# Designs tried in a protein design chat: VHH binders against q9y6x5. Part 448

Target 1, 379 residues: q9y6x5
Amino acid sequence: LPPKLLLVSFDGFRADYLKNYEFPHLQNFIKEGVLVEHVKNVFITKTFPNHYSIVTGLYEESHGIVANSMYDAVTKKHFSDSNDKDPFWWNEAVPIWVTNQLQENRSSAAAMWPGTDVPIHDTISSYFMNYNSSVSFEERLNNITMWLNNSNPPVTFATLYWEEPDASGHKYGPEDKENMSRVLKKIDDLIGDLVQRLKMLGLWENLNVIITSDHGMTQCSQDRLINLDSCIDHSYYTLIDLSPVAAILPKINRTEVYNKLKNCSPHMNVYLKEDIPNRFYYQHNDRIQPIILVADEGWTIVLNESSQKLGDHGYDNSLPSMHPFLAAHGPAFHKGYKHSTINIVDIYPMMCHILGLKPHPNNGTFGHTKCLLVDQWCI
Below, E stands for the ipSAE of ESMFold2; O stands for the ipSAE of OpenDDE; V2 stands for 0.75 times the mean of E and O plus 0.25 times the DockQ between their complexes.

## First folded at step 21 (VHH)

Design kb3 (framework vhh_7uia_1; at its last fold request DockQ between E and O 0.83; V2 from the best seeds 0.82)
Fold by ESMFold2, fold request of step 22:
Structure kb3 (fold): chain B 379 residues (1-379), chain A 124 residues (1-124)
Amino acid sequence: as target 1 above (379 residues)
Amino acid sequence: QLQLVETGGGLVKPGGSLRLSCVVSGFTFSSYAMAWVRQAPGKELEWVSSITGSGGSTYYEDSVKGRFTISTDNAKNTLYLQMSSLKPEDTAVYYCARVHYVWTSGRWEPFDHWGQGTQVTVSS
């Protein structure tokens, strides 16, 4: 039987939700498989960049999806969550589903994972859903399991994406225990439905399943705003992305723009591109703008307005609040094993190993994940 | 012609045992996962148990785990459900079904063929 893998993301699932809320179904999944308690994601800690890092094993500067909002000065192209279909943005890397379906007698399936409805290197996922947030989890799961069960050539790699708890985390904030408890209970029920569906179809024993997320969530407040309009006139720059990492394209001398911004708030770091900390791996791509502004945790950059969000993400990737978890179950994985930390880029070479694929050059380290796998000598 | 035929239902006292059979024809059932699904009076269909085509893995919904055993006999093209420690809550029509997705009435459904069902009644 060929090795098969289902990769599932619940967007915005902060790692410490596991210890602060009840997850009977997810905890059973973990007990029979493996847990990585903290996954250190990539900077900036946003949805599109981190989902692409999972499936390419690359830092954002290397795969080219450097934010949820981007601008290319040469082509004048814009990228946003409502304008993400141009392959131009995605073609700086090869995601695992492309590599997988180019193998003999293999195909890939996708339900809403970022980039899977785009022809990357002239190759689109063999089976996919066009992104539509109104499609229920049950319908996404039903399509995935139909493709896993019925397809020829067989689907050996599948992705499944769900927008919660990210959407509710933005709306309520992670500190709203009443609302987040209700939201997280519904997510645990979806995980229970996933496992039961796989068992009902006879897929459970031979399918490897990874349940993970792209980032966490931190609490925001109307008391923690940084007003750019009080520091710099709009005419001096083009705003490519706003909060919590602002991307600034100067219209005048960039040193002059930097000097107007550097003392704007003690709760915001202002970086010229060449001065961005090396640990971010966020410098060597033309899509990264000449100046970025990085707000402190829980601070919101605004243009002379209030913010309606009570939770946000995108901050420094060293912050525990930005870290998701990873759980996995299947024939490739140990049972009852807990691991403290991996890097999100380590997931890609692990998945390539499970599927018998040769990884493209990447930033992951296979050794970080080998103790999760039954076929590896763990030291 | 593809056919699934359930037998072995009947009336049994609480704590009793019963074996359901599903004889298949028109396909090699070792190539497909097979399931038992039940419907209690006035209730919706409920998945009970599944077995892989190889017979290597079996799965059960929580309320029957430890009491029911699913199995196959490839020589007879027959699926079984051995039921023990039966409870009144197990009263239902039991169907065998083949796991294969089919497009039906606006969606993909996971079972493309069903037997006619066999009645199991657990009553004192």
Scores: ipSAE 0.718, ipTM 0.916, lowest interface PAE 1.4, mean pLDDT 94
Fold by OpenDDE, fold request of step 22:
Structure kb3 (fold): chain B 379 residues (1-379), chain A 124 residues (1-124)
Amino acid sequence: as target 1 above (379 residues)
Amino acid sequence: QLQLVETGGGLVKPGGSLRLSCVVSGFTFSSYAMAWVRQAPGKELEWVSSITGSGGSTYYEDSVKGRFTISTDNAKNTLYLQMSSLKPEDTAVYYCARVHYVWTSGRWEPFDHWGQGTQVTVSS
């Protein structure tokens, strides 16, 4: 039988949560599988970009989903979480489910993973749920496992997305131990439900399962605000994205806008597009605006409004607070193996290997994940 | 016609043992994962145990781990559930179920065929 892979994302699951909270179900999952303690995600550390990086192996500049909010100056199109269905935004890359479906006798399934309800390169996931945050994890799990079990052609790749603990992280802040403990317990229980469902169905030993996340969460405060209105009049620019990485489209001379912003705050770096640090791999795309502002960790860029978020993400991808984890179980993976770090783009070539797919050109390094796999040499 | 017939239920004292059997007909037994599920009065259906078609893997709900054993005899087309150290909370109707999703009443259900069930009562 062809290998099967289920990719699960718990949005905003910071890596160090594993050290600071108890996860009996997840720990059991890890005990019987593998753990990567830290996954370095891509810049900016936002939901849509990083989820697309997981399934493409590409930096944001390459796959074209460069933020949760985007603007294309040529077509004058906008991208947002409420406007993400135009293939225009996704077609700069080929996600793994498309590659999978282009193979004979294979299909893909998705429960609300970003981009899965969009025809990308004229191919949409064989099975998918339209995004609806009100749909329970149970229902999502039920559909995914049904597709994995009953589909023809067989579903060999499936993805499952869940909004927590990100939403709660934003609401409570990651340092709220009481509330986050409750939230993370629920997440662990959901993992328990997932495992139990797979066991109930007799899929557990034959299904490869990856549990990961797109980013972490940092604590924010009303005492750490950067007010752009104090530095520049709003009539001089269009805001495409706000915090913690602001995308600025000047309405006047770019240099003038830059000069007004460059010293706005000691807790914010201002970059002309051509001056964005190379380490971010966030330059070579027309969807990146002429000026970007990058707030320091824990600082929030605001206009004449106060932020209500106590936690946020999107910061420098080198910050540990932005890093998620990866755990995996199944025939492809070792048992009881822990690895320190990988890059988030490394997941794609690994998944391709597991599924027997030829990967598209990508930024991942398969060598970084070899030690996780039973069929590879780990030196 | 597909049939699942459960037997072996009864009244036992706490700490006692029972062996349930499920004879299947109308399909290839080894082609499907099989499960035991139970329903206590006034409670929802609960998964108890599963076994893969090959018989190579067995799984149990946490509350029955170490006490129950699921097995198959392919030659007899029979699924078994050996229950030991029975507790009052194990009291339920036990059903043998074939693992295969089916659309029922507007929802996908993981079991497409069931038996009539067999009553297990654990009481002092």
Scores: ipSAE 0.909, ipTM 0.970, lowest interface PAE 0.5, mean pLDDT 96
ESMFold2, look of step 21: ipSAE 0.659; ipTM 0.899
ESMFold2 (binder alone), look of step 21: mean pLDDT 81; pTM 0.809
OpenDDE, look of step 21: ipSAE 0.902; ipTM 0.968
ESMFold2, fold request of step 22: ipSAE 0.705, 0.656; ipTM 0.912, 0.899
ESMFold2 (binder alone), fold request of step 22: mean pLDDT 81, 81, 81; pTM 0.806, 0.805, 0.803
OpenDDE, fold request of step 22: ipSAE 0.908, 0.906; ipTM 0.970, 0.969

Design kb4 (framework vhh_7uia_1; at its last read DockQ between E and O 0.89; V2 from the best seeds 0.84)
Fold by OpenDDE, last read:
Structure kb4 (fold): chain B 379 residues (1-379), chain A 124 residues (1-124)
Amino acid sequence: as target 1 above (379 residues)
Amino acid sequence: QLQLVETGGGLVKPGGSLRLSCVVSGFTFSSYAMAWVRQAPGKELEWVSSITGSGGSTYYEDSVQGRFTISTDNAKNTLYLQMSSLKPEDTAVYYCARVHYVWHSGRWEPFDHWGQGTQVTVSS
C-alpha cells in the first residue's frame, strides 16, 4: 500500500511551550515517535507564508506568499486573509498536495490548510474544506479521517489546520501562564482526540502523522509601541502590511520616504528592498515592497498609537520565540528520538521522501531530517 | 445480509471478568477493521477497542488499556473482547461494529454496521 501522511498544524505553537507546560497526549505521541525541539521558520514569521513554506520547501521570496497581506503593483491586486482565493498569489510554487494527487492512484485532502481551497496550477485538492474558523476540530478531524479511510483513489496526503494557540497567544500574550495553560491543555486534548480517532479507525500504525506549527509568539506591551505617524505623514506612502514587519509602498520619492523612516525608532530596522539582509531570503520577489520596517522583538508598529494584541509574531526568524516544533509518528519515523533543530523548509523534502514523490526544486535539505527516518542513515 | 451478533454480557462484581463475543456474517471478516463500542445510560457512545483486519494491531481507549483485550478468530468469524478487572464505570451496552464510514443523518459516521448489543453490568 502506498504510504500515507497526515500533516497537522496548530497555529502559533511556540516551541518552548513544550518545556513550560504539560502535554500528556503530545508527550505520548512524541514518545512513540520523534521530536524536533526547534524549527526555524522563514521570514517573515507569519501564518500564510510559513504554512506555504512547509508544503513547498521554499523561502517566501520563492513561493511568492511573502506576507498575510500583499500587494502586486503590476496587477494592482491585493492579498489578505479575507481575500486569499486568487490563484495568482499561489501559482509561483507547487504545493505537495498538488504533486501528490497528480500521481496515479493518489488523492489529497485538506481541512483548512492555507491554499488548499484554491486551484493552484489549475489543480485543487481532491477533497477540502473551505476555511471557516467556526468549524470544530472534531468536524475537521472527522472529514480528514473519513477521506483517509474511504476515498478512491486513496487519500495519501492530508492536511489539518487549527487556529490555536495563535489566537489565544495574540489575545492573552504568551506570558500569561494562567490563560495559556488552559489553552494549551485544550490543544493537548485535541491531540488526544486525534490519536484516539486514528486508533479507533485502525490507522495508527500505518499512517504517518506530523504535528507542527508555523511560528511562535512573543509578548507585546503597550509600553513598546512604534508610532509611524510620528515619523511620516500617511499621505506619503501606502501601508501594505503593518506589524511587526511593515511593508511600505511610497507615494513620493522612495529615498525621501526612507529618510523619514530610517531613524523613526531605535527598535525598528528600516530596509530598502535591495538592502534586506540576505539571511532572510526575503528580497527576490516583486511582491516585497520597496521599503520594509522590521520591529525588534516585542515591539509593535502602530498607527495612531492604537494596539490591541498582547502577543504577536512575524519577527526575525532567528528569534527562539518565533520558532515552532515538529513531532511525528508512523512507520517512516523512529520511536523515542529527539532532534534539536531543523529548518521549516526541510519538512517538504522529508514529506516527499515519505510519500515517494519527486520533490520540486526547493530550499530544504533532506539531510537535516534523515535521523528522524527509519530508512535513512543518520550521520 | 450483514449481521453482527453480540453475546457474553451479564452481571459481574467489581474486579470480575467477562468475555464478549461477536459473530459476524454477510461479509469477509478480515477485510475490515472491527471495533467495540459501548454506551452507558445517559452517556454518549464511546469507543472501547479496535482491531485491524489482519489482526496485527489492537487499540484501546485509555480507560480500558491493560484491562481489556480485543481479538479475532477468523475461522469462526468471531470478534472477542476479554474484559478483566471490571469497574462499575464499565457498565454499558457493548456493541461490535464494523469500521467503515457511512453517511448517516447528515454526517459521516465511522461505523456502518452494528449488532444489537449485549448488556454488561458491573455492580457490587
Scores: ipSAE 0.909, ipTM 0.970, lowest interface PAE 0.5, mean pLDDT 96
Fold by ESMFold2, fold request of step 22:
Structure kb4 (fold): chain B 379 residues (1-379), chain A 124 residues (1-124)
Amino acid sequence: as target 1 above (379 residues)
Amino acid sequence: QLQLVETGGGLVKPGGSLRLSCVVSGFTFSSYAMAWVRQAPGKELEWVSSITGSGGSTYYEDSVQGRFTISTDNAKNTLYLQMSSLKPEDTAVYYCARVHYVWHSGRWEPFDHWGQGTQVTVSS
């Protein structure tokens, strides 16, 4: 029988929530499987870029989804959360569900994972839901399990996306123990429901399940604002993305705009594109604007307005607060093994190995995940 | 015609044992996972146990784990639920069901065929 894999993302699940809150269902999942305590994600630590990095194994500069808000100067196209359906944005890479469903006697299913309702390289997931945040986790799960159980050709790769704890993390901030405890308890109950559903259907023994996330969350405050209007008049630039990494398209000489911004705040780094630190792997794509502004952790760039968010993400990917976790269970994985860290781009070649797929060129390293897998030698 | 027929229910004292049977016909038994589902008076349906089509894996709801055993006899096309250490809380109508999604009442439901049920009553 071909190997099967379900990839689940709970958006904005900071790695250290596991040690700071109770997760009886997730901890049981981990005890019978594997845990990676910290996953080093890609810069910018935003939702669309990191979800695409998981399924392509590529840095953002290589797969072309470089932010949640983008502009392409040649085509004059704009990308946003509400304007994400143009295949133009996604076609610089081949996500794993496309490769999977092109194999003989295989199909792919998706419940709300970013990009799965877009025809990438003229190929859309074999079974999918159009994105709609009002659809309950139960309904998303029911569609996924229906497709895993009933489809011919069989679904061998499925994705499932949920918006929490990201939405609540933005609203309350990760330091709000009362509200975050309630939110995280609900998420643990959903994980319990997931496992129970798979057992009830007889799918649990032969399905590999990865539970992971795209990024973490850090506390913000009305006392930590960087007012961009205090440093530069808005007529000198076009703002492509604002916070915590601002993307600046100059309307006048680029060096002049840079000089107006470089001493704006001690809590913000200003980079010309060629000066962006190499460790970000965030330079070699035309969608990256000529100037970016990178706020320090917990600081918010605003246009002379207050911020309504008490938590945010998108900061430097070296920050532990930006890191998610990865847990996995299934026939491909060891039981009771904990691993300290992998890179988020390493998930793709591991998934390709599990599914017996030839990976496209990517930035991941299969060797980093060998110790998680039962069929690999780990010393 | 696909048929699922439960038998073996009855009245049992607390701590007692009972074996339910579900005889199936009209489909390839080993191609489907099978389940036991129960309904106590005035309560919602509750999944009890499932077994894979291969018979290689069994699963139980937490409250019955270690007390109930699901099994199959492929030669007789029969599904069993061996219940031990029965408690008053186990009182319910027990249904066997085939795991296969069907469109019903505006949604996909995970069980396409059900038996008529057999009553289990645990009382002094």
Scores: ipSAE 0.769, ipTM 0.931, lowest interface PAE 1.2, mean pLDDT 94
ESMFold2, look of step 21: ipSAE 0.696; ipTM 0.910
ESMFold2 (binder alone), look of step 21: mean pLDDT 81; pTM 0.811
OpenDDE, look of step 21: ipSAE 0.901; ipTM 0.967
ESMFold2, fold request of step 22: ipSAE 0.681, 0.722; ipTM 0.905, 0.917
ESMFold2 (binder alone), fold request of step 22: mean pLDDT 80, 80, 80; pTM 0.802, 0.798, 0.797
OpenDDE, fold request of step 22: ipSAE 0.908, 0.908, 0.908; ipTM 0.970, 0.970, 0.970
ESMFold2, last read: ipSAE 0.699, 0.721, 0.731; ipTM 0.910, 0.917, 0.921
ESMFold2 (binder alone), last read: mean pLDDT 80, 80, 80; pTM 0.802, 0.800, 0.802
OpenDDE, last read: ipSAE 0.908, 0.903; ipTM 0.970, 0.968

Design kb5 (framework vhh_7uia_1; at its last fold request DockQ between E and O 0.88; V2 from the best seeds 0.85)
Fold by ESMFold2, fold request of step 22:
Structure kb5 (fold): chain B 379 residues (1-379), chain A 124 residues (1-124)
Amino acid sequence: as target 1 above (379 residues)
Amino acid sequence: QLQLVETGGGLVKPGGSLRLSCVVSGFTFSSYAMAWVRQAPGKELEWVSSITGSGGSTYYEDSVKGRFTISTDNAKNTLYLQMSSLKPEDTAVYYCARVHYVWHSGRWQPFDHWGQGTQVTVSS
């Protein structure tokens, strides 16, 4: 039987939600498989960059998706969540679904994972859905299971993306127990539906399933605003991305822009590109702007007096609030094993191992995930 | 031509047992997962149990787990559902179905072929 893998992301699922809320279906999934309690993601802790890091094993500076909003000065191209289809942005790396479907007698399938509706290196997922947030989880799952069950050559790698709990985390904040309990119960029901569907179809025993996320969520407040307009005239720079990591393209001498910003708030670090801390692995790409502003946890950079968000992410990747979890079940994984932490870039070489693929050069370490796998020595 | 034919339904008292059979023809039986699905009067279709084509794995809806057993006999091309500790709420028409997606009614449906159904009535 060829190895098969389904990779599922529930966007913005903070690791400690698992401890602080009830997840009967997810806990049953974990009990029969493995859990990684904290996954250390990549800086900046945003959706597009971290989803691409999962499937490439690369830091953002290396795969080129460095933010949800980007600008390339040479080509004058802009990238955003509504303008993400140009292969130019994605072509600095090779995601796992491309490598997988280039193998003899293999296909890849995708339901909404960032980048899967883009032809990367002239190759698009064998089966995919164009991104549309209005498509229900049930329809996404039904397409994935149809492709897993019916395709020839067989689908051996599939991805499934869902926008929650990220959307609600932004809207309510992670500390709103009433609303987040309701949202997270719905997520757990979706996980139950996923497992039930796989059982009903006879796919459960031989399919490896990873349930993970790209980042967490931290509480924001109207009492924690950094008003950028009070520190610098907007005419001196172009704003590429705002919060919590602002990307600043100076219109005047960049040292002058830096000096206007450096004392703007004690709750914000201002970096010239060459001074960005090495631990971020966030310097060596032309898409990273000459100046970045990094807000402290829970602080919001604004151009106006208010923000509609009560939760946010994108902060320093050392913060536990930015970390997702990973759970997995299937023939490749142990049963009932819990692991403390891995790096999000470690997921890619593990997936390549499970699928029998030669990984492209990457920043992950296979040794970090050996204890999850039945065919490996845990030492 | 694909055919699925259920037998073994009937009237039984609570706590009793029945064995349903589904004889299949027209395809390689061991290549497909098979399922039992039921419909109580006035209710929607409800998945009951599935078995892999290899016969190595069986799955059950929670309300029947521990009471029902799905199995196959590949030599006879027959799917079985052994029902025990039957309850009045198990009253339904029981269908066997082959797991394979088909486009029907504006969406992909997980079962492409169904039997005619067999009535199971659990009543005092």
Scores: ipSAE 0.781, ipTM 0.934, lowest interface PAE 1.1, mean pLDDT 94
Fold by OpenDDE, fold request of step 22:
Structure kb5 (fold): chain B 379 residues (1-379), chain A 124 residues (1-124)
Amino acid sequence: as target 1 above (379 residues)
Amino acid sequence: QLQLVETGGGLVKPGGSLRLSCVVSGFTFSSYAMAWVRQAPGKELEWVSSITGSGGSTYYEDSVKGRFTISTDNAKNTLYLQMSSLKPEDTAVYYCARVHYVWHSGRWQPFDHWGQGTQVTVSS
């Protein structure tokens, strides 16, 4: 039988939560599998871009999902969480579920993973749920496991997405120990439900399961605000994305806009597109705007209105607070092995290997994950 | 016709033991994962244990771990549940179920066939 893989994302699960809170179910999952303690995600550290990086192995400049909010100057199209269904935005890359479905006797399933309800390269996930945040984890899990168990052709790759602890992180801030403890307990319980469901169905030993996240969360404060209106009139530019990485489309001369913003705050770096640091791999795409503003960790870029968020993400991807983790279990993985760090783009070639898929050109390094896999030599 | 027939239930004292049997017919026994589920009065159906078609893996709900043992005899087309150290909270109707999703009552259910059940009562 072909190998099967379930990829699960708990949005905004910061890596160090594992050290600071108790996760009995997740720890048991890890004990029977593997853990990567830190996953360096891609810049910007936002939901849509990083989820697409996981399933493509590409930096944001390469797969074309460069933010949660995008604008294309040529077509005049906009991308947002409420407007994400146009294949135009996704077609600059081939996600793994499409690759999987192009193989014989295989299908893919998805429960609300970004891009899975869009025909990418004229291929949509064989089974998918339309995104609806009101749908319970149980229902999502039920559908995913039903597809994994009953589908013909068989589902060999499935994705499951859950909005927590990101939403709560935004609401409470990651430093709220009381509220986050409650939230993370619920997450652990959901992991318990997942494991129990797989055991109930007799899938546990034969299904590869990856539990990961797209980004972490940093503490924000009303005392750490950068007000752009103090530096530049809003009539001089169009705001495409705001915080913590603002995308600026000048309405006047770009240099003039830049000069007005470059010294706006000591807690914000201002880059012309061509001057964006190479380490971000965030330059070579037309969807990246002419000027980007990058706030320091914990600082929020605002206009006239104050932010209501006590936590946020999207910052420099080198910051530990932005890093998620990866845990995995199944026939492909060792038992009781811990690894320090990988890059988020490394997940794609690993998944391709597990599924026996030829990977598209990608930015991942398969060598970084070899020690996680039973069929590979670990140097 | 698919059929599952549970037997072996009864009244036992706390700490006692029972062995449930489920004879299946109408399908290849080893082609499916099998499960025991139970329903106590006024409570929802609860998963108890599962065994893979190959018989190579067994799983248990936390409350019965270490006390219950699921097994199969393929030659007899029979599923077993050995129950030991029984507790009053184990009182329920126990069902043998074939693991396969089916659309029922507006929802996908993980078990497409099960028997009439056998009553297990644990009481002093």
Scores: ipSAE 0.907, ipTM 0.969, lowest interface PAE 0.5, mean pLDDT 96
ESMFold2, look of step 21: ipSAE 0.692; ipTM 0.908
ESMFold2 (binder alone), look of step 21: mean pLDDT 81; pTM 0.809
OpenDDE, look of step 21: ipSAE 0.898; ipTM 0.966
ESMFold2, fold request of step 22: ipSAE 0.000, 0.733; ipTM 0.090, 0.921
ESMFold2 (binder alone), fold request of step 22: mean pLDDT 80, 80, 80; pTM 0.799, 0.802, 0.803
OpenDDE, fold request of step 22: ipSAE 0.906, 0.906; ipTM 0.969, 0.969

